# VH-VL binders against Large ribosomal subunit protein uL3c (RPL3), part 15

Target 1, 266 residues: Large ribosomal subunit protein uL3c (RPL3), of Bigelowiella natans (Pedinomonas minutissima) (Chlorarachnion sp. (q7xyp4)
Amino acid sequence: AAAARASSSALVALPGGRMIEVPHMTKDYRDVKVCSRQRKWEIREHMRDPIKMGLMGTKAGMTTYYDDEGIAHPVTVIALEAGNVVTQVKTKETDGYDAVQLAYKETRDRTIPWPERQHLRKHGNVKAMKHLKEFKIADVSEFTPGQQLKAEELFEVGDLVDVSGTSSGKGFQGSIRRWGMKRGPMSHGSKSHRQHGSIGCSATPSRVYKGLKMAGRMGNERKTVKKLPVMMVNDEEKYIVVRGSVPGKKGTIVELRPTKIVGKHC
Key: E = the ipSAE of ESMFold2; O = the ipSAE of OpenDDE; V2 = 0.75 times the mean of E and O plus 0.25 times the DockQ between their complexes.

## First folded at step 5 (VH-VL)

Design e01 (framework fv_sibeprenlimab)
Fold by ESMFold2-Fast, scan of step 5:
Formats: C-alpha cells, sequence, structure tokens
Structure e01 (fold): chain C 266 residues (1-266), chain A 120 residues (1-120), chain B 111 residues (1-111)
C-alpha cells in the first residue's frame, strides 16, 4: 500500500523499532489528588502503609495525551523490555533487611561477564540480563526467585508512581571489578573450571556478588520524579504511560515504584 | 564421557508434527543449554533455538516461532524438539548440541542427528 | 540477523599444503572485548565438530595445525599442513546475537 503515517500522531517507537500509537483520548483517565507533605507524614506514622514492589523499564519517548475534556497532558512512554524477573529475595532473618532483587532487559547471554552470569544462574536461574536492581519493600513473602513480574499486576490507571533514572545505563558492567586475572567469557569450560573456588583467575564469589548488589549506589547520577500518574498499562504491547516528563534520553533505564499513601485519607 | 543420543529417523506427511528426542549423559544435565540445529541435504547449518534444562526456559529463532516447541525431562536427562505444520522444505537432519550460553564456548558436543523426511 | 559469508566455497589442496579459509560477518561479532565466532568441521554423514571457539582458541583435542585469527567482521581459519582426515566442510558461526547464524561453508577437497 505505501501509506505514510502522520508525523503529528502520538506514535512512539519502542526498543527494537516497533511503533505503537498512544490514544489521544480515554475515559480511563481520572483526576489525581495530592496530599500535603505534612499530611503524608501523618499518614505514614498513623497508618504505617507498606512500601510496595516496583519494576524496571526503558524510556521510549514523550508524546501528548488528551483526556475526555480535550485537555492536553504531556506523557512519557516507558517500554517494558524482556525482564523484570526476581533473582533473589532477602529477609531480615538471613540478610538483616527485606528486599527483592530484580533483573531487567534480557541480553546476549554470552556477553555478560562471568560474575554476573554466576549470580543470575545461582539466584533464580534467570536468563542473562543487563540490569540488576534491589527493591526494599515491606512484604517479601509473595515473591520467589524466578518469578516474572507483570505491570498490570502492580499498577492500575490512576496510580501514582515514582520514576528514577540513571546516567550510567550499563547496569552490571559498570559496577563489577574485573581485575586479578578474570577468565574470558569464551573460555572452554570443564565442570571443574566452572567451580567458583577452582577458577584461580577471578575474584571470590562474595566479592563478585557484592559488586553486583551495589550496582545502583549513589555514585551514579540519578534523577527521581515523584508522583507521576499512571495513564495506561499494556502488558501485551509491553509499555506503560505516565503523565509528565521523565528526564533522560531515549533508552534510559528507569525504576518505577508505586506511591501508596496519596489520597488514602486525604 | 559426554554423549548426546538422538531418536531414530522419522517419515511424516505434510501438515503433521514430529518430536525428536536428545538424551544427555556423562555430565550434569542442568549445567548446560541444549541447542537445535538442522541441515537440509547438501545444505548448510540452520539454528532453531535453545532450551535451558534447569528451568525449562527457551529461545527460538523467529523463523520457527509458533511452530517449534522445546521441552526437557530432568528425570531421564532428555530434551525434546517438536516441529508442527511440517512442509517438504522441513526435510533435514536435525541435530541437538550442547552449549553454554554464558561462556560462549561454542557447541562442544553434538548428537548424531535425526533425519526427518516430509513427503506425500 | 547477522549474515555470515565464507570464501572460497570450495578449496582444492594437496596433502601437506596450507589451507586458508575466510569468514566475514555483515556486522561486528565482537562484544565486550571478545569475538563471538566459532569454527566447526563436518565430514560426510557426521555431526559437526567444534574446532575453534572465540576466533582463536582451539577446542579440546584439536591438533595444533588448526589455528584461527581475526576480529570484528573478518576471520580466518588456517590449516598449516593438511592431513587426509582434514578433507571436510568447514563452517563459521557467530554467537553474538540471536538468531545464531552459520556461514555457507567451505568444502576442502583433494586437488
Amino acid sequence: as target 1 above (266 residues)
Amino acid sequence: QVQLVQSGAEVKKPGASVKVSCKASGYTFTDYYIHWVRQATGQGLEWMGWINPSGGSTNYAQKFQGRVTMTADKSISTVYMELSSLRSEDTAVYFCARGDLYESSGFDYWGQGTLVTVSS
Amino acid sequence: EIVMTQSPATLSVSPGERATLSCRASQSVDSYGNSYLHWYQQKPGQAPRLLIYGASTRATGIPARFSGSGSRTEFTLTISSLQSEDFAVYYCQQYDESPLTFGGGTKVEIK
């Protein structure tokens, strides 16, 4: 047919080049009420709302969303690339704190450094992922290594979400120490050569895993935009739309966390 | 010694399905991925996909997506590759091969191959 | 997908002579400082056999007369002194991204 799409359409490219069209109007949009800082603190103290689980995504682009009244709202489309799989669950009894470690963005398995591969293999037996993030949450009992998280199970239209980005963009590679005779990823391995303690040319398992767990520390430049309303969630087409601007260029890896305390008694 | 042994030759009609097995021995079954590669008579090698026997996760070449299914049975250290909606161009020798996707050391051990003939 | 091109399609050599086989990728198969390219040998009626992995590392049991070199998109397999058992078809494979792809093969035959 050779038909051309309108440039002014709410058309956004997802990673991998697939295009989606974000609707300009929907009756699913609702007005979000924001409590004062003081009231939120009172709610936290009195109600003790738990911190909920989040997930990771990739900034795909920005466009305009029109509500049922025809009012324009700037929105950010966040793609959900292959990933968001639980790798490790930490408890206060075993680790001193409650957290769920999440892996994101499936990649070429052969290109992940040995320490990251060993961590993923032993913690949830997860496919090679580029990014590993720890989410400190109130209740970890519902999560198990290997569990796939779905956006539609965590978020609904009208929810508020905090979005954090990173300037690093490398995830595993940027935080892992590779010195001291690191074995090459292409090494032809026998069973004995795959044993952590028998390698001889790699860091100890504890030092390796410590580096992976600390990938998201404050040494990286991060920006967090708080309380962005969720406009759309689509697990079939693998995206979520939030109202507002998320800093960073296309391809920025973002962390999404639900904001539970807004409007509950306000 | 490491060995991959495949099921015997199959003759199928167009539109049928075929299920080829690959039994592993001589190593820890869950430590390595199994890949499937086919080769038509006198032609080159074509990768179809892999399965991780530990968790059952799979990755298929887009050309075969929707027609191929790979499964693993840990109790007998056997991987299966099922190809549906067979056509004459699916006539080939199908190989299983052991690979470590993380180390990228290539396919170090191969099954002997299974000839699948699709004819009317 | 990454297209792998091997040349020549057929190479005729005498026993004891040197054979040089080329493999070119449509894009770089290097990632994170490593070349994800492997070489296989296949004899009639047999499964392929891993010869070289990571462009230059000989697989277990492979004679020293086989050597691999190259990076990015240009790779070479060299057999320094051909033996009678070396007459076979040789395939290169990229292992950098899905789908994994093979070259069309180079048939090494007696002159």
Scores: ipSAE 0.000, ipTM 0.388, lowest interface PAE 18.1, mean pLDDT 73

Design e02 (from e01 with light chain S31Y Y32S N34D; framework fv_sibeprenlimab; at its last look DockQ between E and O 0.01; V2 from the best seeds 0.00; counts 0 for: pae E 10.7 > 2, placed apart)
Fold by ESMFold2, look of step 6:
Structure e02 (fold): chain C 266 residues (1-266), chain A 120 residues (1-120), chain B 111 residues (1-111)
Amino acid sequence: as target 1 above (266 residues)
Amino acid sequence: QVQLVQSGAEVKKPGASVKVSCKASGYTFTDYYIHWVRQATGQGLEWMGWINPSGGSTNYAQKFQGRVTMTADKSISTVYMELSSLRSEDTAVYFCARGDLYESSGFDYWGQGTLVTVSS
Amino acid sequence: EIVMTQSPATLSVSPGERATLSCRASQSVDYSGDSYLHWYQQKPGQAPRLLIYGASTRATGIPARFSGSGSRTEFTLTISSLQSEDFAVYYCQQYDESPLTFGGGTKVEIK
């Protein structure tokens, strides 16, 4: 009933403070239920679909999709900030493998070291971008340095994607958070009616994050949630909606790739 | 529990065919792929292809396309690999191996291997 | 097809020492943050045995002294304290694309 669908939309803040209203999703989203073990096995026995291009985005928030039966399903809104511009196109002839490098999240020139700025200039004269990521795909011939990618050209509602969480590569910023946790009363300030929270159980809080400090440009911390259906794609409003949760908190940079082992059929 | 038991060693002349069997037990036969991998004496491993026993679909490495045929008999939970037009470089131990539903877990159970010797 | 190159071809080590085996792919075998690489152990006269799948996850029943690491094109199998039963040939295998291919193997011998 209509009463069960009250509040059929929600406001979600994009980076930069712009608000969008996510509408009630249509019937097409219902066919994205997780495949059974037997159906996944049937898909696997066919040749895999050629791997197509992906995109980067920023986790903007979560909201709720209500199906025709009134059942609530969580969805994640992924903002498409300025970027998703092709920089380097790699081929087996030029680089020994086929891949497209994508730049994401425009930033100030002074924020990017000169060698990285020269890389962007050399490969398509791309504006300074905070994140560069490589996407291995089957056919790179359609992509040119400097090309702006559009999400509606790459993804359809119902496609299954793998979403990987991308850190900002801020090992120094991570150290600041660690130092802040040592000094700040944050753990104490959230106490209940008693003083004994979980604070007394910290046995080894002083670990150093060496691996993250030595990570490459554009952040490389990897957590991947696989087989998430695309629920909406909107290039005009600059967002994608996927069913379920994605890695990280609001503001986490994410990479959306077509699912390799499960095609568009389910 | 899970077992793959292969047929015995074979000696063949060049130009002949060989058919190696792989009998599966201890699991639902039609729920897993069977892969074939061969190994010449003192050499590495070479993937030949897979068969899905559920529907009989197959995928063969290009090197063996046209010479290899894989079949399954669900009534006795057995996969067969037939290699035709044998030549001396086909002398090897042939293994069957079970592949899971996902492409992420590798070959968790292997047959004992079948030596096929091709000699003039 | 993806060519898998292992080094060294032969590794002579004493029990209790660390063994480090290298595997290199001719192209990245990563997709969506996962590395599509397996490691197998093969003892003389036996079928291969799965050790590590997904580059770093130990298979059931594999001792903790075996560990895998790496991504993209470079992978490493480490045996932290070699036991006498670890004498074998070790193979890496990619499953990123067909045909599935194995490395040439690294034979670990008692020194």
Scores: ipSAE 0.000, ipTM 0.505, lowest interface PAE 10.7, mean pLDDT 76
Fold by OpenDDE, look of step 6:
Formats: C-alpha cells, structure tokens, sequence
Structure e02 (fold): chain C 266 residues (1-266), chain A 120 residues (1-120), chain B 111 residues (1-111)
C-alpha cells in the first residue's frame, strides 16, 4: 500500500489520441458497494440527492488511482465525446411516458439515416449524431431540445451510477467459462476434464430440454453494472471516472444512468 | 422481389385499438425504414410516422402522438402499427411503405393497404 | 410543418396531350443541393406508386414520358404525352422536414 501511494496519477488515452492524467482522490469510497466482477463493497448511504439525468460516454479504459490513504481503486475512465445533447423530451401527455432523448458522438450527416437526420434537425437543429438513447426520468421539465448537458452539472463525486453497455464478445466458449460449470477430475484416469457431461436422460425425456446451458457464444450482450461510485468529473477534459469495471471494450459506448435503488445487494 | 404484405381489414368500435401488421420480404429488413401513411375515403395521403427496424426507434407525427405505437419484429421481418382510442375520423386505408435509410428517395414500395373502419 | 399545395385540383386532358402538374411548398425543401420532393401516382383501389424522386429522377420502371422539374418551393410534374393508363391522382411529397407531408393531389381525368 505504501509503495503504491508513490503514484499520484495514471495516464489514460481518450478517443482521438488525447492523454489524460487521472489524479489520486482525497475521498474514501472503499465502503461503497458496487456490482462488478472485480470487487464488491458494502453499500454506504448516499448523502446527496439522486442524480436526475444520465449521459452517454465512451469507455476510454481502466486504470488505478489511489486515495489519500494510499488505497488503490480500480477505475474506468469514460470519455465524453461531442454530444449528450437533448434531442427530444417525451412526456406522459405526449408520448405516454417521461423520458429525455440524448444524441451522442458527432458524425457525418451522410452516415446516419435520413429520417434520423430529419429528426435531429427538427428538434433544436442538432448536429448529426451517431447514437440516440432515451433516458427515463421522473422529471423532464428541466430539459429542452437542443440543450447541451454537462457532466459537472449532473454528477458529483460520490454519486452512484448504473453503467450500461454491450459486453465484450468472447466468441464460442465452453460451458465452464460461459456458465461457470465445474470441471471433471484431473487425475485418476479422467478423460472428461472440461467436457460438458450429461445433457439429459435417455428414456425420459429422450431429448435435450430447451434452454439447457451449453457451450456457445458468450458476450456481446447488453449488461449493466450497478451502483458504481463517481470518482471524478471533468467537463473541461471531457471525462468521468467511475470506480469498477464497465461493460465493453475500449471505445464502446456506455450509458450512465442514475442508480436504481432497489436494495442493498446487486 | 420486394414485397410488403399487410394484415386484413379491421372493424372497430370507437375507443378501441387496432393493430395492423406489415410483413416485408425480398430485401434486408433492417436497411430501410418503414413508414405508415393513411388515406381516408376520397381524401389525400397523411403521414403517420416511421420506424427503424434496426433498433426500433420511432418518430410519430404530432397528431398521432400518444395514440400510435410502431414496433418491429426482426425475426419475422414484420412491422406493426397500433392505433388506440379510435375515432370515426380514423376510418381510413392504412399503408405501410418502405423508405430509403440514408437518402431521400421516396417511398419506393408500398403495402396493399388495410382498411380500418371505426363505427358504433 | 411544411404545407404542400398542388394545382390544379383536377386536370382534364385528352389522350396524347401534354399534362403539367404543379406543386408548391410553403418553404424550401432543398438541402445540400438536392430537392427532397417526390411524386406519386395513385389509381383507384391501389396503393400509391413512386414516379419521381428528388424532384427530377424517375423511379425504376417509370416511362420516359414522365418528368419532374423544379427546386426550392416550386415543382412541376410533366407528362409529355398522356396515355390511357395515366389517368389517376398524382401526389407530391416533401421529405425535407418532419412531419412528412403530401399535397392534396391532382386528379388527371380524360377530357
């Protein structure tokens, strides 16, 4: 721990080749429970009001930064590229539900469908954006079409967010990796170390049940990691740092949403 | 051969909902938007909205917002248009039409139309 | 919304004669050098058929006697020599701005 504290910052590459230096933090978030494969923490009561709105971002990569006690935290840097502009505000009265649609990642006009370009033009004359996503929120009154959202206005250090994205594709995987099945014995003449094993009975049902867990494609699915604490927000450098891992590889689009508090466990 | 085949005629009472289907074939389903256009008897064409089968994004005309829902089932290359709270003035032939995804090249293929009659 | 106005509402023409249909937009439907204006033909009991897209380009399978011209707010569909199968209702449509809108139509009937 003491040796690790010598590094007060880490470098992370953002989309476009810009490098940022992520400094160490002064606030301890070790007791914040996160839903990640890396480490689960105990949930601490959040002291701030719930986040009102989400953002889209690009996963820039993972790094480690240290708190003032020298404790290492695995973090993901999420780049905020051009975008996060409100394109449409949906209300219960007009659409049957409350939501704010955001556009993200500027692109050439010809690279997006014409109907979408038309939609963006109609709603605040927004530039061509590659991604459109709706965020369901309780109060949409504060948002207007054409509005540029800022991360520092929406997020504070210590806030909890749910980060959604498409998980990394892992191709065709065996049952052990894909489903966490146990392997066979490695000794005593075993010839079934990593084989799937039995897939059913002979007479009844004389078939393999649908949905039986087997080898197959793994990843490339929408996943959400819940209750990740925001460690740093910087609109000038256009990034947000969250503790823990988020779905996807570097360069993938992620959605930061207000954490849905259902319980103390994820 | 590109073809859009719509569901059959419907008779509904005021206040009810109607769901019309449009099955696409002969092309890559996700490469084109599907538009819905209706036409009352002896009247002109009225655009209702579009759906992107790729992802399911929609855009409805303001007149129909809150009453219309467009959905797509990629597995069967079918688009649905549901109109709720039906009124007598909703009596019309409803068409689905294919629109170019990236360029404005018009509606090049149309369904045969579905007559929806709203009567007490 | 962009209002599309077609004139005349009814056009009586003899077979073999030239027919000229007008379509006016309440605002320009041009973007980046292209006109987002389309023409459709509709016969009774049938779905509309695309004739012209982009103001001047004939759709696939459309006879050469059909031509479109115009830009910005004024557009014209011309049938150089009217055939018996051309008697129908013709609609113009703008694809520039949502909501998409159609003209009221021009009925071409036999004189």
Amino acid sequence: as target 1 above (266 residues)
Amino acid sequence: QVQLVQSGAEVKKPGASVKVSCKASGYTFTDYYIHWVRQATGQGLEWMGWINPSGGSTNYAQKFQGRVTMTADKSISTVYMELSSLRSEDTAVYFCARGDLYESSGFDYWGQGTLVTVSS
Amino acid sequence: EIVMTQSPATLSVSPGERATLSCRASQSVDYSGDSYLHWYQQKPGQAPRLLIYGASTRATGIPARFSGSGSRTEFTLTISSLQSEDFAVYYCQQYDESPLTFGGGTKVEIK
Scores: ipSAE 0.015, ipTM 0.445, lowest interface PAE 8.9, mean pLDDT 84
Fold by ESMFold2-Fast, scan of step 5:
Structure e02 (fold): chain C 266 residues (1-266), chain A 120 residues (1-120), chain B 111 residues (1-111)
Amino acid sequence: as target 1 above (266 residues)
Amino acid sequence: QVQLVQSGAEVKKPGASVKVSCKASGYTFTDYYIHWVRQATGQGLEWMGWINPSGGSTNYAQKFQGRVTMTADKSISTVYMELSSLRSEDTAVYFCARGDLYESSGFDYWGQGTLVTVSS
Amino acid sequence: EIVMTQSPATLSVSPGERATLSCRASQSVDYSGDSYLHWYQQKPGQAPRLLIYGASTRATGIPARFSGSGSRTEFTLTISSLQSEDFAVYYCQQYDESPLTFGGGTKVEIK
């Protein structure tokens, strides 16, 4: 089993069973581009907008790549499942704030409540999607309902990204509440699905336990890892590779946002 | 009234790409999805994927992911399906078909089909 | 993915006889009283034609001799009093989940 796991470390399974192997990279992602004075000025002007658009993905797994010096680098493969479709675009004039609502991961229509299906139909004629997340960004003018976001248009090798992990299934709860519609009487059903399950864990008291702190660490909390280098972007095979660990276990739904960079970098 | 008209037959060499068009008329182009289905001579139907003309979002069957690209041009009510890295087993008739948002009323209109032959 | 299996592969019948075609899904395609299954007819050299949607509803212009029935994983297409124009290949299709999948087809031919 250990030998099999070691051998399979070069291969990562994407959702749906497709396997990929991350090729060894010769490009030094740490290299900064040499910029002219004009280009540096253009970058500073472009960085007036502090918040950029991102997209969603699914943590597929981790593997290792070896550079030209033989140094091992842990990398995370993030699958881009069917989705990353713009639904509702909110503007300061109409809604009081600028935001782009993004739908991710196509699912069976019957698993999505009717009000959410109608919202998706109204905003871009979009199929039932499992996750719906709002991205508050500074400039929404480029985005329209029904638009497909492409990873290669948002990210390129060498970019730094912030990756936030969250439990699957939480997005619909927010969207239903934002529509002003309740899911249904929640007081008559199990609420364990909406609990972290580890916060304030009750256990037999023991001097060796710091249960509250340990329970919190074990919980399904939202976590963000910042400034992860983008190693690879592949829109055709629908994945992105970042250097380092991404929050959550395999299958965790993640948000990728460009890191806010200030300075001389191109 | 409703009609889907596809481009003509193509002959390609292994390793080449082919781009098939499907022009819709007689309905509001953005109200329906277009699906692509292929069929080798004497064989069954194989679903390839769909495109939403309202915005251009797509979903492809895993077998074709990385080789197929579907696009839509709203100005001429036309959908395109491009298949790359062609192999002899890609020889088939390629159909476009119209489906509602959840395919609940079936593929009610189909294009006439485009024969793509891959030979050396 | 949901695998659709059709039987028989070939069915030989005489005009005026009843034909019964079977379609089996690898998992239930039913939800809340609805069946996520369609039937298509294909004649040589032609595109498929929608016959039945939602397992039992005849599409526009389809003769009453065509009927669909079944639930969960087992579905049937019945053609009563077969006409000469009905000799064709018939396919079932599920639309419960992606990827959409078709059965292998049943060829209805003259004895």
Scores: ipSAE 0.712, ipTM 0.868, lowest interface PAE 1.2, mean pLDDT 81
ESMFold2 (binder alone), look of step 6: mean pLDDT 93; pTM 0.953

Design e05 (from e01 with heavy chain G99D D100E L101S Y102W E103Y S104G S105E G106Y; framework fv_sibeprenlimab)
Fold by ESMFold2-Fast, scan of step 5:
Structure e05 (fold): chain C 266 residues (1-266), chain A 120 residues (1-120), chain B 111 residues (1-111)
Amino acid sequence: as target 1 above (266 residues)
Amino acid sequence: QVQLVQSGAEVKKPGASVKVSCKASGYTFTDYYIHWVRQATGQGLEWMGWINPSGGSTNYAQKFQGRVTMTADKSISTVYMELSSLRSEDTAVYFCARDESWYGEYFDYWGQGTLVTVSS
Amino acid sequence: EIVMTQSPATLSVSPGERATLSCRASQSVDSYGNSYLHWYQQKPGQAPRLLIYGASTRATGIPARFSGSGSRTEFTLTISSLQSEDFAVYYCQQYDESPLTFGGGTKVEIK
């Protein structure tokens, strides 16, 4: 019932059965300062608009809060399942463009093909993940294969985010194929991880697994909702709350990207 | 020679936190995951989670989510496991273990264990 | 979560006798043609030691009297002729999916 949801808190189930209590949010999040025409002109004139790194999540559910005018505002809880680990970092020099590949949602080895499993091991020694998505960003220099991305380092309350998703939550499909030998000998495995020159000591072009299946290649329509205010970020309990609805039903895998508009202050 | 050496025994009061260290030597620290497994007196082994020292990624058992934090310091080849809001039932020996992640995904080397006692 | 059940809880044997330990998983622990089931030995006051990985492969330095078998959900650890140093608790463990789980252990004790 809607009347019950107008109380000071609401319970939302996360994947895995955990329940969280989302406080009733009475603050006015419509108060976004709009820069003057002159200030916007100065920003566009003197600074490039950087594309920032994002992360992936799973739509957990929605709740509602009412503002002082009695208008109902939907809020969406996005769970952060095990993942959001950097795999491959691409650069303009070696790959022709800057990008960070992000792996999301740990899964059983059998659920992904052997080439995908080997790609994850090669790029940061990452556990089997169900989803792999590439984020094209302006500056890849701060990202390293195997790096854990933390929501509180990328987002803060009041930020605007663009949320993209598809109707399907389906990712990689596993196989019964042999994946190799148990504890095979490998003389160069340990040093490859610490070499910044798995590129630099080699030549161009940069290598990417051609057989990789990314979430965006599932043959479903991608939908994006832009400029959703971030209401809560909780790395300890692994969720983000945004104001508004996001694409898909519960369980939909979503991408969260900071909006390109940096308009917190004029 | 591969070796995992853990910090010494700790005695804590209920509600406190404890931070146990595990120092790795004899191999490339960033090539292997480290898991934490605990064992209460007279009981079996309980998995707590893992950390990838290469990038700091972690995965915690749901029972410990929100109370445990695992971190790695590459400069000294050391992994830490911090458990907060301690209760008497957290009294246990805590082990770190190295994960052969490429092929077998099994624990080939273990630390000697750290006894954590929670008493009023 | 995959539940691992070991039986018997305690096995009393004399030196030179054969010991057979069982481990059952609530669902298959096989992937890519491999069993993600491992056996560990733990002596009092010590850390566990890897004995068998992948259901049947002996770890480095483990004597030939230790052998493992099984697949999917049913696994067995056999010690063909117990030596005095083999009296310990034995745990099976699955690594097919998170959370990782251990059996309750089988204590092999001297008669």
Scores: ipSAE 0.348, ipTM 0.678, lowest interface PAE 3.2, mean pLDDT 79

Design e06 (framework fv_sibeprenlimab)
Fold by ESMFold2-Fast, scan of step 5:
Structure e06 (fold): chain C 266 residues (1-266), chain A 119 residues (1-119), chain B 111 residues (1-111)
Amino acid sequence: as target 1 above (266 residues)
Amino acid sequence: QVQLVQSGAEVKKPGASVKVSCKASGYTFTDYYIHWVRQATGQGLEWMGWINPSGGSTNYAQKFQGRVTMTADKSISTVYMELSSLRSEDTAVYFCAREDYGDYVFDYWGQGTLVTVSS
Amino acid sequence: EIVMTQSPATLSVSPGERATLSCRASQSVDSYGNSYLHWYQQKPGQAPRLLIYGASTRATGIPARFSGSGSRTEFTLTISSLQSEDFAVYYCQQYDSYPLTFGGGTKVEIK
């Protein structure tokens, strides 16, 4: 209720227990200038530009900032956990389309299936990651396997971003046997035994095929909220703050993509 | 034969920055992570972070976040570790070490670089 | 962070004697059925040398007199029939979680 809302803290816990404080922001979301006819045409032309690269993050929580008029605005803090590393780069020439595969959220070797671990090792020598997502973009020439993406290089305060995530509970995120790292030949050889387990998936161990409806445990829906203003970007402390709500509950993995239309001064 | 060769000893004043190099040979440079570990005189080992030479991704210990930068140059098979805003407490031998994939085993180490910070 | 405590700080032993070194973690370093713990040897003026990985597996070229054991939070490194070249400082290291941490070391001195 009102008491709970009045008691909302600027402090937000990131995964791993770190707390951040979102400072009072003086930017008013209503500070919009009426764009000239020329600027409207420039915006329309921009929508024909190629799709730009994004990155992944974890919804950490929400807080409130108050503008100079005392009006409360919700903001969402998105944590940037270990990851956002390029794995496979696909080109129209070799694969029929341009895309950058991005790995997110480092995990223990044995928490992902053997084939996925070998894929990460072959494509940029990337450590085991919990999430792999493909970003279809126009220009993949700037990206190399093993490259780490930095939020401050992709986004600036005032940019608009589209945030996509899963709106329901976590569901089955894959099947991984909890075997841990067996102390096999660690020096100078493969880390055998790496086991792929099947736990927590009814039809497909590691993923759901396109068009397949899993039993109710995998009832996840992808949701996208468009044109959220970027309020803060901090690569050192590993978070980004956007104005508004993003899909899913705290802990949801989200994809951030630059909006085709940029909101800047007219 | 695998070898990691580090740059020579340095003396710096408080507030300065130091950049230590680690040149790798005898293996495929991009197949192994390089970690940096320091050791103050007469004291134990302290992990600073790692770099993946295949693309340059890094992970730094929180204590050094904002002061340390690790980079890799594939053309000369060399990793660099730069530490800024030096204090006397940063006086230590700095080691680079090669990680066998996925298990944080440091199978080969550089000889170490002594960095002395004094006014 | 996981704090690694080694004991004793110093061992004074004669050649041919057995040395037992202990390493205790502030929380379990076992995950998914494995212990994420390595042992290193460091001689004065030298870089550390890998001895044991995964709590109990000897690294290539390490003499059979070195052995490791333990699980969860309690680990031991044993040197049977200590040789003169074994005087050194021994460190344990956990790799269960970031940041990677080392014990304070146990110095093995020859009488």
Scores: ipSAE 0.587, ipTM 0.814, lowest interface PAE 1.8, mean pLDDT 80

Design e07 (from e06 with heavy chain S54D G55S S57Y; framework fv_sibeprenlimab)
Fold by ESMFold2-Fast, scan of step 5:
Structure e07 (fold): chain C 266 residues (1-266), chain A 119 residues (1-119), chain B 111 residues (1-111)
Amino acid sequence: as target 1 above (266 residues)
Amino acid sequence: QVQLVQSGAEVKKPGASVKVSCKASGYTFTDYYIHWVRQATGQGLEWMGWINPDSGYTNYAQKFQGRVTMTADKSISTVYMELSSLRSEDTAVYFCAREDYGDYVFDYWGQGTLVTVSS
Amino acid sequence: EIVMTQSPATLSVSPGERATLSCRASQSVDSYGNSYLHWYQQKPGQAPRLLIYGASTRATGIPARFSGSGSRTEFTLTISSLQSEDFAVYYCQQYDSYPLTFGGGTKVEIK
């Protein structure tokens, strides 16, 4: 409708302060997918689709579009912060299963303790990142350590994605306390402490300060919303728009995985 | 004894490029990151970036992105910093510095290389 | 980027006096109970030398007269009973975030 087309765009702030304009959407993506008898037979026979690679992102915010009935439908903007770089590729031959480990959200180097930094350096020489997630997928042969993944290569408009997220800023868990003693003993500028040095900084940390504020978030559960249609993908402006509500508040780190079709879709 | 020895002074014309070397000795070359820091005459220190000599991976300060390149040659334990499109304001002493494992502590420094860009 | 401001630009002191140098960050350089700040000394014609790391820990071989203190955005380097070899320029450096940044320096000169 003309009136709907005249509606102004919504502004959504991305992490880092950049604003993007999400156009008012009047298109209804709830259209039912109709399968032929042949297609239904193929789905039943195979019973599954290969699990495909996904990405990580940050919930930037929500906006609304209205259908022809005037019913409001939520739309979520997911920012793609610096990251989505392949670190470790696991194979059935070497590791017993196929998976791609993905690093997300470049962080200040201080946040990452030495063992985590060395892991990123060893596997693709990746910059310090806050989040490491393993994606178990059917075919890892297309991925190499250090590879930058691009949303437009993995997703297109109309794809269905499962979005998993939490209100937690979890990354490299348990590492901060081990490095809380890093300012302890230091050998004339040498930080190489593997064979000697501060055993308290390398050992399981036992120090807990009463009344001290701890960095990070607590009390979270992982939640997944399935089969959200992808409405926009933009690698240049670093965002994806999905139809529906994504778990968590603005700023929540989310995992985007292509929806697995198991004999019932279409 | 750990040492970082840099190449000699350079004089360049505006628009040219300069390549400064930093030869490491006395430790395992591939175990430590090397940073580059410059200092204009009578001014303070300015961080340019780092290189991992093992992988060749780099991280450059945004101000120098697009005209700085850092490389490492394992066969001679030498790191290079090449700066292109030189301007008079690039006249400075350029230092290489070794980062001890983590936390950006520069424990050993090269002696510095004066690069003069004609105005 | 985090801007590091040092004051005074020049500090004139006599041998045996106490020198107090200030360094201010444009935003906190503290995380998880730690201050991500180092201090360096530079003499004319020489490369910088590490003095203090992590705001308060003396590097090995650095005389006890050097001490660091402070947190968040306000840091101080103190030189008790200044000696002739301490006349130099002193720089603070943050390593909380990229790009790494240094203060403008404080020149400690003979009165």
Scores: ipSAE 0.000, ipTM 0.390, lowest interface PAE 15.2, mean pLDDT 74

